# VH-VL binders against L-aspartate semialdehyde sulfurtransferase iron-sulfur subunit, part 35

Target 1, 131 residues: L-aspartate semialdehyde sulfurtransferase iron-sulfur subunit, of Methanocaldococcus jannaschii (q57563)
Amino acid sequence: MRKRVYYWTDSEHINKPVISDTILNTGVKINILKAKVEPQEAFLILELFGSKETIEKALNYLSKFGEVEEISKVIKRDLEKCVHCGCCITQCPINVIYMDEDYNVVFKEEDCVGCKNCLKACPFKAIEIFE
Below, E stands for the ipSAE of ESMFold2; O stands for the ipSAE of OpenDDE; V2 stands for 0.75 times the mean of E and O plus 0.25 times the DockQ between their complexes.

## First folded at step 22 (VH-VL; framework fv_clesrovimab)

Design da1 (from ca5 with light chain S31N; at its last look DockQ between E and O 0.46; V2 from the best seeds 0.57)
Fold by OpenDDE, look of step 22:
Structure da1 (fold): chain C 131 residues (1-131), chain A 125 residues (1-125), chain B 107 residues (1-107)
Amino acid sequence: as target 1 above (131 residues)
Amino acid sequence: EVQLVESGGGLVRPGRSLRLSCTVSGFTFDDYAMSWVRQAPGKGLEWISFIDDKTYKGTTEYAASVKGRFTISRDDSKNIAYLQMNSLKTEDTAVYYCARDTYGSGYEIDYFDYWGQGTTVTVSS
Amino acid sequence: DIQMTQSPSSLSASVGDRVTITCRASQSISNYLAWYQQKPGKAPKLLIFKASTLQSGVPSRFSGSGSGTVFTLTISSLQPEDFAAYYCQQYNDYPITFGQGTRLEIK
């Protein structure tokens, strides 16, 4: 099983090996899709692999050191509104939006984490997020 | 009303292929993952294949007993899930059920809240 | 793989009886356990999910309990329509696995 989550932590825990400890204490495998580390806070997009129980334990463990939010959003692009301007591409934190050879914007929906960056960046309001 | 209807079952010889179909109605098909579960005569239930919804590009999973031989797929435009069964064996003889999967956040399989009536596959020489 | 073992394999009971079926997992599955009822020649019907949550439309005489490795399905007062096969199913991890089933017969 797999689950993606947002993870935030503050200065109190930023110097702690929370990810490694989570792995070692629960047996979950974690792929870090995005990491933004600043002196006072860190934001991560995590992909957790394991049984549902293992993942649940990992999420509970992570929650002790920061905020965890499950990513369950679905992104949809209105192709009638989209003009393939590419404004959304640079706003994707995990680079799952790209321009193809025909200069069409392409979304890797299966890899989307529903962060809404692209939605906010779209001048044509062509992107919708569903929960 | 949610409905699942399997078809395509029949009698085949070992080594042959068969494709099952599961036609669904009464719900938004592409929002749901689907599974195939089979039941050999007089035996219990065996999960054999899973396909995720459109959000997750129809990611598939297979039981070891059918992996490499069976392929699950879906046509969301037609509201049909398929099970392509190749290199059939006598032990593949069973009633095959398609079932609607329910899960929380994708990339996972849960329980099955709706089932078809099943279609019978008999593999015999 | 997670092995699910039901007990008993068969059970005879009378209308009005309290019946309990047990399902054991070879390893912890938390509460990711479902129960199904199957009548002869029919597809399985979901009764319980998440170990103890009753599926909509299922009579309240059915209940589920347990967590970890031991789970139970209970019918508080057996009705004539309850004579059937019952299966537990774990969905904690791939592959999905079912118990071997419990046949509930009329005494």
Scores: ipSAE 0.747, ipTM 0.916, lowest interface PAE 0.5, mean pLDDT 92
Fold by ESMFold2, look of step 22:
Structure da1 (fold): chain C 131 residues (1-131), chain A 125 residues (1-125), chain B 107 residues (1-107)
Amino acid sequence: as target 1 above (131 residues)
Amino acid sequence: EVQLVESGGGLVRPGRSLRLSCTVSGFTFDDYAMSWVRQAPGKGLEWISFIDDKTYKGTTEYAASVKGRFTISRDDSKNIAYLQMNSLKTEDTAVYYCARDTYGSGYEIDYFDYWGQGTTVTVSS
Amino acid sequence: DIQMTQSPSSLSASVGDRVTITCRASQSISNYLAWYQQKPGKAPKLLIFKASTLQSGVPSRFSGSGSGTVFTLTISSLQPEDFAAYYCQQYNDYPITFGQGTRLEIK
């Protein structure tokens, strides 16, 4: 079985070998799909492989040292509310959102992983998420 | 109304091939993983294959009893899942069901909330 | 592979009786268990998922319990339409496996 999650750590936990310890404690396999590591924090997109019970144990362990957020399958934009302001563009960690040549904000919704950052950034609340 | 309809079953001699189809309606097929489950006469249920949703995640899994002989596929534009069954054996005789996986758990396979009526495959000499 | 063993394999009961069917996993499956009802010549119907959660539209006389390796389906007061075969299914890991089934017959 597999599951994708976002994982954030901060300065309190950045120097701990959390990924390695998670693997050693639970037996889960982890693939790192994306990493953004700064001196005071890290953001990761992880893919976990194992039985569901093993993945659940791994997620519980990871949550002790950072924030875990499960990736939702579907995000949609309400085109009646969207005014193409562009506030959401920089909030997408995988660059699914951009401005086209006609100055319209474009979502590649099929590539979205559901991190919810753009939902929180939209001043017109035009972005919704479905599971 | 969610509906799954299997077709393509029949009587076949050992070593031959059949292709089963599962035509779906009443839901967004692209978003759902699909499985095939079979039931031999008078016996219980056996999961045999799985195909994931959406283009970048259409992975497949197979039970050991059929791996290398059966191939699952899907055509999202036609709302059809397929099971290509090669090198059929007498132990493949069963009713074959297609089943829809649940939505939104974050895992590729869970439990099956909707099932088709089944199509019968008989493999005998 | 995770083997699922149901008991009893068959059971006779009367309308109004309380019935219990047990499903045992060969290793822990946490609460990743579903129950299905199957009437002769028909496809299975989902009753319960996550060991104890009723599927929408399933009567409240059905209940599930258990975690780890032992799970129970209970029908608190049998109705005529409840006479069928019942199957448990684990979905903790590949391959997905079912119990061998329990036939519930009218006494």
Scores: ipSAE 0.477, ipTM 0.791, lowest interface PAE 1.9, mean pLDDT 86
ESMFold2 (binder alone), look of step 22: mean pLDDT 91; pTM 0.937

Design da2 (from o4 with light chain R53T; at its last read DockQ between E and O 0.31; V2 from the best seeds 0.55)
Fold by OpenDDE, last read:
Structure da2 (fold): chain C 131 residues (1-131), chain A 125 residues (1-125), chain B 107 residues (1-107)
Amino acid sequence: as target 1 above (131 residues)
Amino acid sequence: EVQLVESGGGLVRPGRSLRLSCTVSGFTFDDYAMSWVRQAPGKGLEWISFIDDKAYKGTTEYAASVKGRFTISRDDSKNIAYLQMNSLKTEDTAVYYCARDTYGSGYEIDYFDYWGQGTTVTVSS
Amino acid sequence: DIQMTQSPSSLSASVGDRVTITCRASQSISSYLAWYQQKPGKAPKLLIFKASTLQSGVPSRFSGSGSGTVFTLTISSLQPEDFAAYYCQQYNDYPITFGQGTRLEIK
């Protein structure tokens, strides 16, 4: 089983090996999809692997040292509302949204990490979260 | 109304191949993962295969009993899930159900809230 | 693999009876357990998920409890339509596994 989450930590915990400790204490495997580490804070996108029970234990452990937020599994684009304005493209941190040769917005859902930036950026509210 | 309809079952000899189809309606197929579960005559339920939705690259999982022989796939444009069964054995004789996996837990697979009525596969010499 | 063991494998009861079926996991599965009902020649029907949450449309006489390794399905007052096979299913880890089933027969 796998689960993706956002993880934030502050200056109080940034120098602690929280990820490694989580792995060692729970047995979960963690893939770091994204890491933004600054002197006073860190932001991570994590993909956890293991049994659901193990993953939940890991998330509980992580929550002691930072903030955990689950990532939505599916982002869907409403084709009736989308006018292919492209506003969402520049907001995608992993560049999985692009304009094709016909000036249609293309969304590579299989590569999406669920950051929801495109949802917020869409002036036509054409992007929906399926939870 | 959510509906799942299996097809493709039949009588085949050992070593042969068969492809099952699961045609769905009444929900957005693209958003849901799918599983196949089989039941041998007079026996219990056995999960055999899972395919995730497109958001998770349609990743697949298999039971050890069918791994390497069976392949699960899906065509979202047609609202169909498939189970390609190769190198069939007599032990593969069963009613094969397609089932919709629930969504919302943040995991790829949970429990099965909707089932088809099943299609019968008989492998015999 | 996580082995699921149901008990009893079969039982006889009368209409109006309180019936309890137990499912034991070979290792902890937290609350990731579902219960299904299956009538002859029919597909399984989901009754309970997350160990104790009743599926929409399922009569309130059905209830589930338990966590970790021991789980129970209870029918508070057995109705004629409840005579069927029942299966537990863990979805804590791959491979997904079911109990061997419990046949609930009329006494």
Scores: ipSAE 0.795, ipTM 0.928, lowest interface PAE 0.5, mean pLDDT 91
Fold by ESMFold2, fold request of step 23:
Structure da2 (fold): chain C 131 residues (1-131), chain A 125 residues (1-125), chain B 107 residues (1-107)
Amino acid sequence: as target 1 above (131 residues)
Amino acid sequence: EVQLVESGGGLVRPGRSLRLSCTVSGFTFDDYAMSWVRQAPGKGLEWISFIDDKAYKGTTEYAASVKGRFTISRDDSKNIAYLQMNSLKTEDTAVYYCARDTYGSGYEIDYFDYWGQGTTVTVSS
Amino acid sequence: DIQMTQSPSSLSASVGDRVTITCRASQSISSYLAWYQQKPGKAPKLLIFKASTLQSGVPSRFSGSGSGTVFTLTISSLQPEDFAAYYCQQYNDYPITFGQGTRLEIK
């Protein structure tokens, strides 16, 4: 089984080998899809593999040393509400949203990580995340 | 109203092929993973194959009993899931159900909230 | 693979009886357990998921309990429509597996 999460560590825990300890403690497999590590904090996108019970144990362990947020599986845009204003484009940290040659806003839904920034930015409430 | 309708079952000789179809309506097919589950005569249920939704690029899994012989696929534009069954054996004789996975759990497969009526495959010489 | 074993394999009961069916997993599955009812000639119907949560539209006489390796389905007062086969299913890990079934017959 697999699950993707955002993971943030704070300055208190940045110097601990949290990922390796999680693997050793639970037996979960972890793939790091994205990492931004600074001296005082880290932001990670993790993909966990194992039984659901193993993944639960791993997420519980990770939560002791940082914040875990599950990534949405599906994002959808209501094309009747969307007016292609482009307000959402700058809110996507991984460039899933862009304007095509005809000035229509396009979502690469298969690459979306579900951060919800675009949903919050849409003035017409055209974006939903299914969880 | 959620509906799943299987078709394509029948009588076949060992070694031949069949393709089953599951046509769906009443929900957004693209958003749901689908499974095939079979039930041999007088026996219990056996999960045999799974295909993920569009967000996970249609990743597939198979039970060991059918891996290498069966192929699950989907056509999201037609709202149809398929099970291609090659190299059929008498042990494949069963009622075949398509089943819809639950939505939004964050895992690829859970439990099945809607099932089709089943289609019967009989493999006999 | 996680083997699911149901007990009893069959039982006879009367309308109004209380019935308990047990499902045992060969290893812990946390609470990732579902129960299905299957009437003759019909597809299975989901009754309970996450070990104890009742599916919408299922009568309250059905209940589930358990975690880890031992789970129970209870029908508090049997009705004529409850005579069927019952299956548990684990969804903790691949491959998805079902119990062998429990046939509930009218006495």
Scores: ipSAE 0.493, ipTM 0.800, lowest interface PAE 1.8, mean pLDDT 85
ESMFold2, look of step 22: ipSAE 0.481; ipTM 0.797
ESMFold2 (binder alone), look of step 22: mean pLDDT 91; pTM 0.937
OpenDDE, look of step 22: ipSAE 0.746; ipTM 0.916
ESMFold2, fold request of step 23: ipSAE 0.432, 0.472; ipTM 0.767, 0.788
ESMFold2 (binder alone), fold request of step 23: mean pLDDT 91, 91, 91; pTM 0.936, 0.937, 0.938
OpenDDE, fold request of step 23: ipSAE 0.767, 0.766, 0.760; ipTM 0.924, 0.923, 0.924
ESMFold2, last read: ipSAE 0.420, 0.429, 0.468; ipTM 0.768, 0.761, 0.777
ESMFold2 (binder alone), last read: mean pLDDT 91, 91, 91; pTM 0.935, 0.937, 0.938
OpenDDE, last read: ipSAE 0.785, 0.773; ipTM 0.926, 0.924

Design da3 (from o4 with light chain S31N R53T; at its last fold request DockQ between E and O 0.39; V2 from the best seeds 0.57)
Fold by OpenDDE, fold request of step 23:
Parts: C-alpha cells; sequence; structure tokens
Structure da3 (fold): chain C 131 residues (1-131), chain A 125 residues (1-125), chain B 107 residues (1-107)
C-alpha cells in the first residue's frame, strides 16, 4: 500500500536524519518525490510504502519532528480549453508536466501530487482539481 | 439505494475464458474502488482482485492465485466493473462477488460495505 | 501473506446465548479488521470494521474488539436471524485475506 504526504520541518530539525530514522524505526519505505531544504525550514513530498500499520507508524514518527499532510486529489485537464501553451510546465514542482515532441502538453497524472500550481498558472482555466 | 449486480457467469471448460460484469447504481461509481471476491462451493471467501478509483488511476492488485490470468477493469461511464478471466482452471469454480471498497481507497484497499448477489462460474471438463 | 485463523470453525448455540468468535492474525494488523455475516445463498454482509466500529444498520448486539493479532466478535444475545457463517477480514496489507469462517448453528 502507498500514501503520499507533504512534510514540513523547521530549523531545529533540519540537521536531524528524520527520514532515515523513520525508515529504520518503522520499516516503511520512503520515496522522496521533492525536497526543498532551506536554512530555516524544509519541505518534502514523500511517498510511503508498506502496510497500513507501518505507514501509520511512520506518519506518527514524522509528526514528532514536523508537520504532515496527506495528499488526496483528482486532476483533470480540459482538452478543449487547453491550448498547450506550456505555462503549467514550469510551475510543477515535481516535473510531471512536460511538452512532447509534437509540442503538446502532457501530464503524468499518476505522479501528480495535487499541489494546484498548474491550476493557478493556467491562463485558460483548463485544469481542474478535485479533492 | 446502492446496488451491485454481477453477470457473465456460466459453465466453461478448462483453458477457456469468461468476462464477468458488475453493474452498479445508487452511488458515484468513479469515486469508489472495487474488488472481486470469490467463494468456492462450501468454502470461505477469497479476495482476488482490486481496482482503485479515478483519483488513483485505477491501480489494480491481484491475488497470487489469479495473477497473470485475470484482469480487473472498469468503465466509469457505464458504471461497470469487469473481471476478465483467462486460462480458467477447475479450482476457479466459485461464486464471484463484486464488492464496493470503502472510501479509503487511495492506493489502498479496505473493507467492503456493499456486495453483489454473486454470479456462478463453473469450470469443468 | 497475513493468515487469518478463526475459532471455532463451528459452534452450536441457543437463542439468547452470548456468543464469541475469535480471529487471530499471523502478524499484527493493528485494528484493520472487518467482520462479515453470510447466510446460505446470500452475499456477505458487513458487520464491523476497524475492529470495533459497528456498521450502520447492524444491531447493537454485535460488537467487535481487539487489536494487533487477536480479535473477537461478540453477539450479546443471539437471535434466530443470527445463525449464519461469519468471516473476519484483514485489510492491513495485500493480499487481502479472510478467516476460514465460523458456522453458527442452532443447538
Amino acid sequence: as target 1 above (131 residues)
Amino acid sequence: EVQLVESGGGLVRPGRSLRLSCTVSGFTFDDYAMSWVRQAPGKGLEWISFIDDKAYKGTTEYAASVKGRFTISRDDSKNIAYLQMNSLKTEDTAVYYCARDTYGSGYEIDYFDYWGQGTTVTVSS
Amino acid sequence: DIQMTQSPSSLSASVGDRVTITCRASQSISNYLAWYQQKPGKAPKLLIFKASTLQSGVPSRFSGSGSGTVFTLTISSLQPEDFAAYYCQQYNDYPITFGQGTRLEIK
């Protein structure tokens, strides 16, 4: 089973191996989809793999050192409204939107984390996100 | 009223194929994950396949006993879940139930709050 | 795979009796356990989920308890309509697995 989450931590915990400790203490597997580490804070998008119990334990562990938010979303692109301008591409924090060889905008929807950046960036309002 | 209705069962010889259908009504189908659970005559329940909802790209899972032979799919526009059964074996003989997974379906399977009446599949030479 | 073992496989009881069915998991499943009732020729019916939460519409005489590896389904006062088969199900991890079932028969 799998779960995706946003994770934030502050400067007090940036130098702590929280992710590796989570893995070692719970047995969860974690794929880091995105990491933004700054001196005062860190933002991560995590994909957790394991049983529900394991994932729950991992989330509880993570929450001791930062804030956790589960990601749940449905993204849809209105192909009639989309003109493939590409405005959404640069706004995707995990680079799951790209231009193909035919200059069409393509979404790797299975990898989307529902951040809504593309929604906000679309001048044609061709993107909808359902939660 | 939530309704799940299985169809497509029948008598087939080993090695043949069947496709089961589960037609649903009374709820927003594309918001729910679905599973197939079978029950051999006089035996217990066996989960065999799961398909997630649209939010999670219809991710599928299979029991080892059917993996590689059975394929679960769904047509949200028709409110139908399918189970394509290939290379059928005698041990596949069972009543096949479709069941609605509860709303905790994000890349995970839960318990089943609604079940169909079942459709009987008999594999015999 | 997580093995689910129910006990007893069958039991006889009378109307009004207090009945307890046990389900054991081969490994911890936290509280990710459901109980179902199945009558002959019918589909299973959900009774309890999350080990102890009663499904809407299910009589209050049904209750579930336990966590980790040992779980119990209790019928406080058996009614005529309660004679059926009962199954536990774990949904902690793939593959989903059921107990072998418990037949509750009239004494």
Scores: ipSAE 0.766, ipTM 0.925, lowest interface PAE 0.5, mean pLDDT 91
Fold by ESMFold2, fold request of step 23:
Structure da3 (fold): chain C 131 residues (1-131), chain A 125 residues (1-125), chain B 107 residues (1-107)
Amino acid sequence: as target 1 above (131 residues)
Amino acid sequence: EVQLVESGGGLVRPGRSLRLSCTVSGFTFDDYAMSWVRQAPGKGLEWISFIDDKAYKGTTEYAASVKGRFTISRDDSKNIAYLQMNSLKTEDTAVYYCARDTYGSGYEIDYFDYWGQGTTVTVSS
Amino acid sequence: DIQMTQSPSSLSASVGDRVTITCRASQSISNYLAWYQQKPGKAPKLLIFKASTLQSGVPSRFSGSGSGTVFTLTISSLQPEDFAAYYCQQYNDYPITFGQGTRLEIK
């Protein structure tokens, strides 16, 4: 079985071999699909392989040292509420939100990892994530 | 209304090939993984293959009993899943069901919420 | 492969009886278990998923319980339409496997 997740680590845990320890403690296999690694933090897209029970144990272990979010299949924007203000653009850590030539806010939904930063930032509550 | 309709079953001799089709309606096919499950006469259910949805580029898995002989595929533009069955054996005689995986689970395969009524494949000399 | 074993393989009961069917996994499957009903000549119908969650439209007399390796399907008051074959299915890991089935017959 496989599952894709977004994983964020903070400065408190960045110096720990979290991926290696997770593999050793659970037996899960992990593939890193994307990474943005800084001295004080890391943002990863992980793909976990194993039985569902093994994957869930691995996710529980990872959550001790960072934040785990399931990758949503669908992010949707309510265009009746959206006024194209652009507040969400700066909140996307992987830059899937931008403003086009007509000053409309555009989402590359296929690249979204479901971190919910844009949802929390929208002053008009125009963004939802569906699972 | 969700519907799955299998077709393409029949009587074939061992060593021959047959292609099954599963035509779906009443849901967004692109968003769902699909499986084939078979049931030999008087026997239980055997999962044999699945094909993932569009977001995972239609990756496939096979049961050991059919791996290398059967190929699952899908045509999302036509809302059809296929099972190409090559090198058929008498042990492949069964009713073949197509089945839909549940939407939004986060895993590639779970349980099957909708099933077709099945198409019968008989492999006999 | 995770082997699923159902008990009993067959049973006879009367309308109004409480019946239980047991499904045992060869290794832990957490709660990744489903139950199906299959009437003669028909496709299987989903009854229960996640070991205990009732599928929409399934009568409340059906219930499921268990986790890990042992699971039960219970019909609290058997009705004439409940005479069928019943299958458990694990979905914890590949390959997806089913129990061998339990035939529930009228006495």
Scores: ipSAE 0.500, ipTM 0.799, lowest interface PAE 1.8, mean pLDDT 86
ESMFold2, look of step 22: ipSAE 0.487; ipTM 0.800
ESMFold2 (binder alone), look of step 22: mean pLDDT 91; pTM 0.938
OpenDDE, look of step 22: ipSAE 0.747; ipTM 0.916
ESMFold2, fold request of step 23: ipSAE 0.473, 0.494; ipTM 0.785, 0.798
ESMFold2 (binder alone), fold request of step 23: mean pLDDT 91, 91, 91; pTM 0.934, 0.938, 0.935
OpenDDE, fold request of step 23: ipSAE 0.756, 0.763; ipTM 0.920, 0.925

Design da4 (from ca5 with heavy chain G58D; at its last look DockQ between E and O 0.67; V2 from the best seeds 0.00; counts 0 for: pae E 2.7 > 2)
Fold by OpenDDE, look of step 22:
Structure da4 (fold): chain C 131 residues (1-131), chain A 125 residues (1-125), chain B 107 residues (1-107)
Amino acid sequence: as target 1 above (131 residues)
Amino acid sequence: EVQLVESGGGLVRPGRSLRLSCTVSGFTFDDYAMSWVRQAPGKGLEWISFIDDKTYKDTTEYAASVKGRFTISRDDSKNIAYLQMNSLKTEDTAVYYCARDTYGSGYEIDYFDYWGQGTTVTVSS
Amino acid sequence: DIQMTQSPSSLSASVGDRVTITCRASQSISSYLAWYQQKPGKAPKLLIFKASTLQSGVPSRFSGSGSGTVFTLTISSLQPEDFAAYYCQQYNDYPITFGQGTRLEIK
């Protein structure tokens, strides 16, 4: 099983090896899809791998040191509105939007984390995210 | 009303192929993961394959007993889930059920709240 | 793989009886357990999920309990329509596995 989550932490816990401790204490595997670390706070997009119980334990552990939010989304692009301008590409924090050889914008939908950056960036309002 | 209807079962010889279909209605098909579960005559239930919903449409999972031989797929436009069964063995003889996975998404299989009536597959020489 | 073992494999009871079926997992599955009822020639029917949550439409005489490795399905007062096979299922991890089943027969 796998689960993707947003993880926020503040200056109180930013110097703690929370991710590695989570792995060591629960047995979960974690893929860090995105990390933004600043002196006073950190934001991460995490992909957790393991049994549901293991993942649940990991989420509970993470919650002790920061805020956790499960990612549950469906992204849709209105092809009638999309003009393949590419504005959304640079806004994707995990680079799952790209331009193909025909200069069409392509979404790796299965890898999307529903951060809504692309939605906000789209000047044509062609992107919708359903939770 | 949620309905799942399996079809495609029959009598085949070992080594042959068969494709099962599960036609669904009464719900938004692409929002749900689907599974195939089989039951050999007089035996218990055996999960054999899973396919995720539209969120992770390419995510599939198989039991060891059928991995490499069976392929699960879906056509959301037709509201059909498929099970392609190749290199069939006598031990594949069973009633095959398609089942709706309640919360299956993001590579997470769950329990099954709706089942089809099943279709019988008999592999015999 | 997680092995699910039900007990008993079969039991006989009378209408009105309290019946208990146990399911044991070879390793912890938290509360990720479901119970199904199956009548002869019919598809399984979901009774309980998340170990103790009753599926909508299922009579309240059915209940589930347990967490970790030991789980129990209880029928408080057996009704004629309850004679069937019962299966537990774990969905904590792949592969999904079922118990071998419990056949509930009329005494």
Scores: ipSAE 0.748, ipTM 0.916, lowest interface PAE 0.5, mean pLDDT 92
Fold by ESMFold2, look of step 22:
Structure da4 (fold): chain C 131 residues (1-131), chain A 125 residues (1-125), chain B 107 residues (1-107)
Amino acid sequence: as target 1 above (131 residues)
Amino acid sequence: EVQLVESGGGLVRPGRSLRLSCTVSGFTFDDYAMSWVRQAPGKGLEWISFIDDKTYKDTTEYAASVKGRFTISRDDSKNIAYLQMNSLKTEDTAVYYCARDTYGSGYEIDYFDYWGQGTTVTVSS
Amino acid sequence: DIQMTQSPSSLSASVGDRVTITCRASQSISSYLAWYQQKPGKAPKLLIFKASTLQSGVPSRFSGSGSGTVFTLTISSLQPEDFAAYYCQQYNDYPITFGQGTRLEIK
């Protein structure tokens, strides 16, 4: 089973080994999809792997030392508005948007983490946010 | 009403292949994950394969007993899920059910709220 | 893999009896457990999910309880139509696994 979350920590917790302790305390596997670490705060996009129970325990542990937001929003492309211009491709930090052999833009929604960079780039508002 | 109808079962020799179909109606197939579950004669239930909904259909899972031999797929335009069964063995003899998954816990696979009536596969010399 | 063990494997009871079937997991599955009824020659039918939540359309004489590793299905005031096999299923982790089944016979 896997789940993606945003994780934010502040200056009070940024210097603690929260990710390591979460793994050691729960047995969850964590992939870091993105990290932005500053002297006073950190923002992470995490992908957790484990049983449903293990992931629940990990999210509970993480929430004690920062803020967790589960990624339930799905970003989808409106095919009626999309003209396959490709403006969104370079805005995806995890490369879930690409151009196929026929030069059509493909959006792999199953890998999307909801960062919204592509939403900002589309001049036709073809990219939507779902709850 | 929700209906799932399996087809494609039959008698085959070991080492051969069959493709099972699960034709669905009464719901939006695109939005649902599907599983195959089998039951050998006089035995219990064994989950064997899972495929996620249309958006995430590249996400599949298999039981160890069938991994590498069976392939689950779906054709959302026809409302059909498939199970391609290659290299069949006598222990694959069972009734095969397709089952509709529900996202009750917010994860990719949970429990099965609707089942087909099953199709029988017999693998013997 | 999470092994699911049901007890008893078979039981007989009379109409009106209270019947309890137990399902044990080899490791904790939290409350990620479902119960199914299967009548001879028919597909399984969902009764209970999340250990204790009754599926819509299932008679209220069915109930489930438990968390962690031990779970029960209870049928209060057994009816003649309740003759069937009963299976538990965990959905905490892959592979999805079922108990071996319990046959309920009505005397």
Scores: ipSAE 0.330, ipTM 0.711, lowest interface PAE 2.7, mean pLDDT 86
ESMFold2 (binder alone), look of step 22: mean pLDDT 92; pTM 0.939

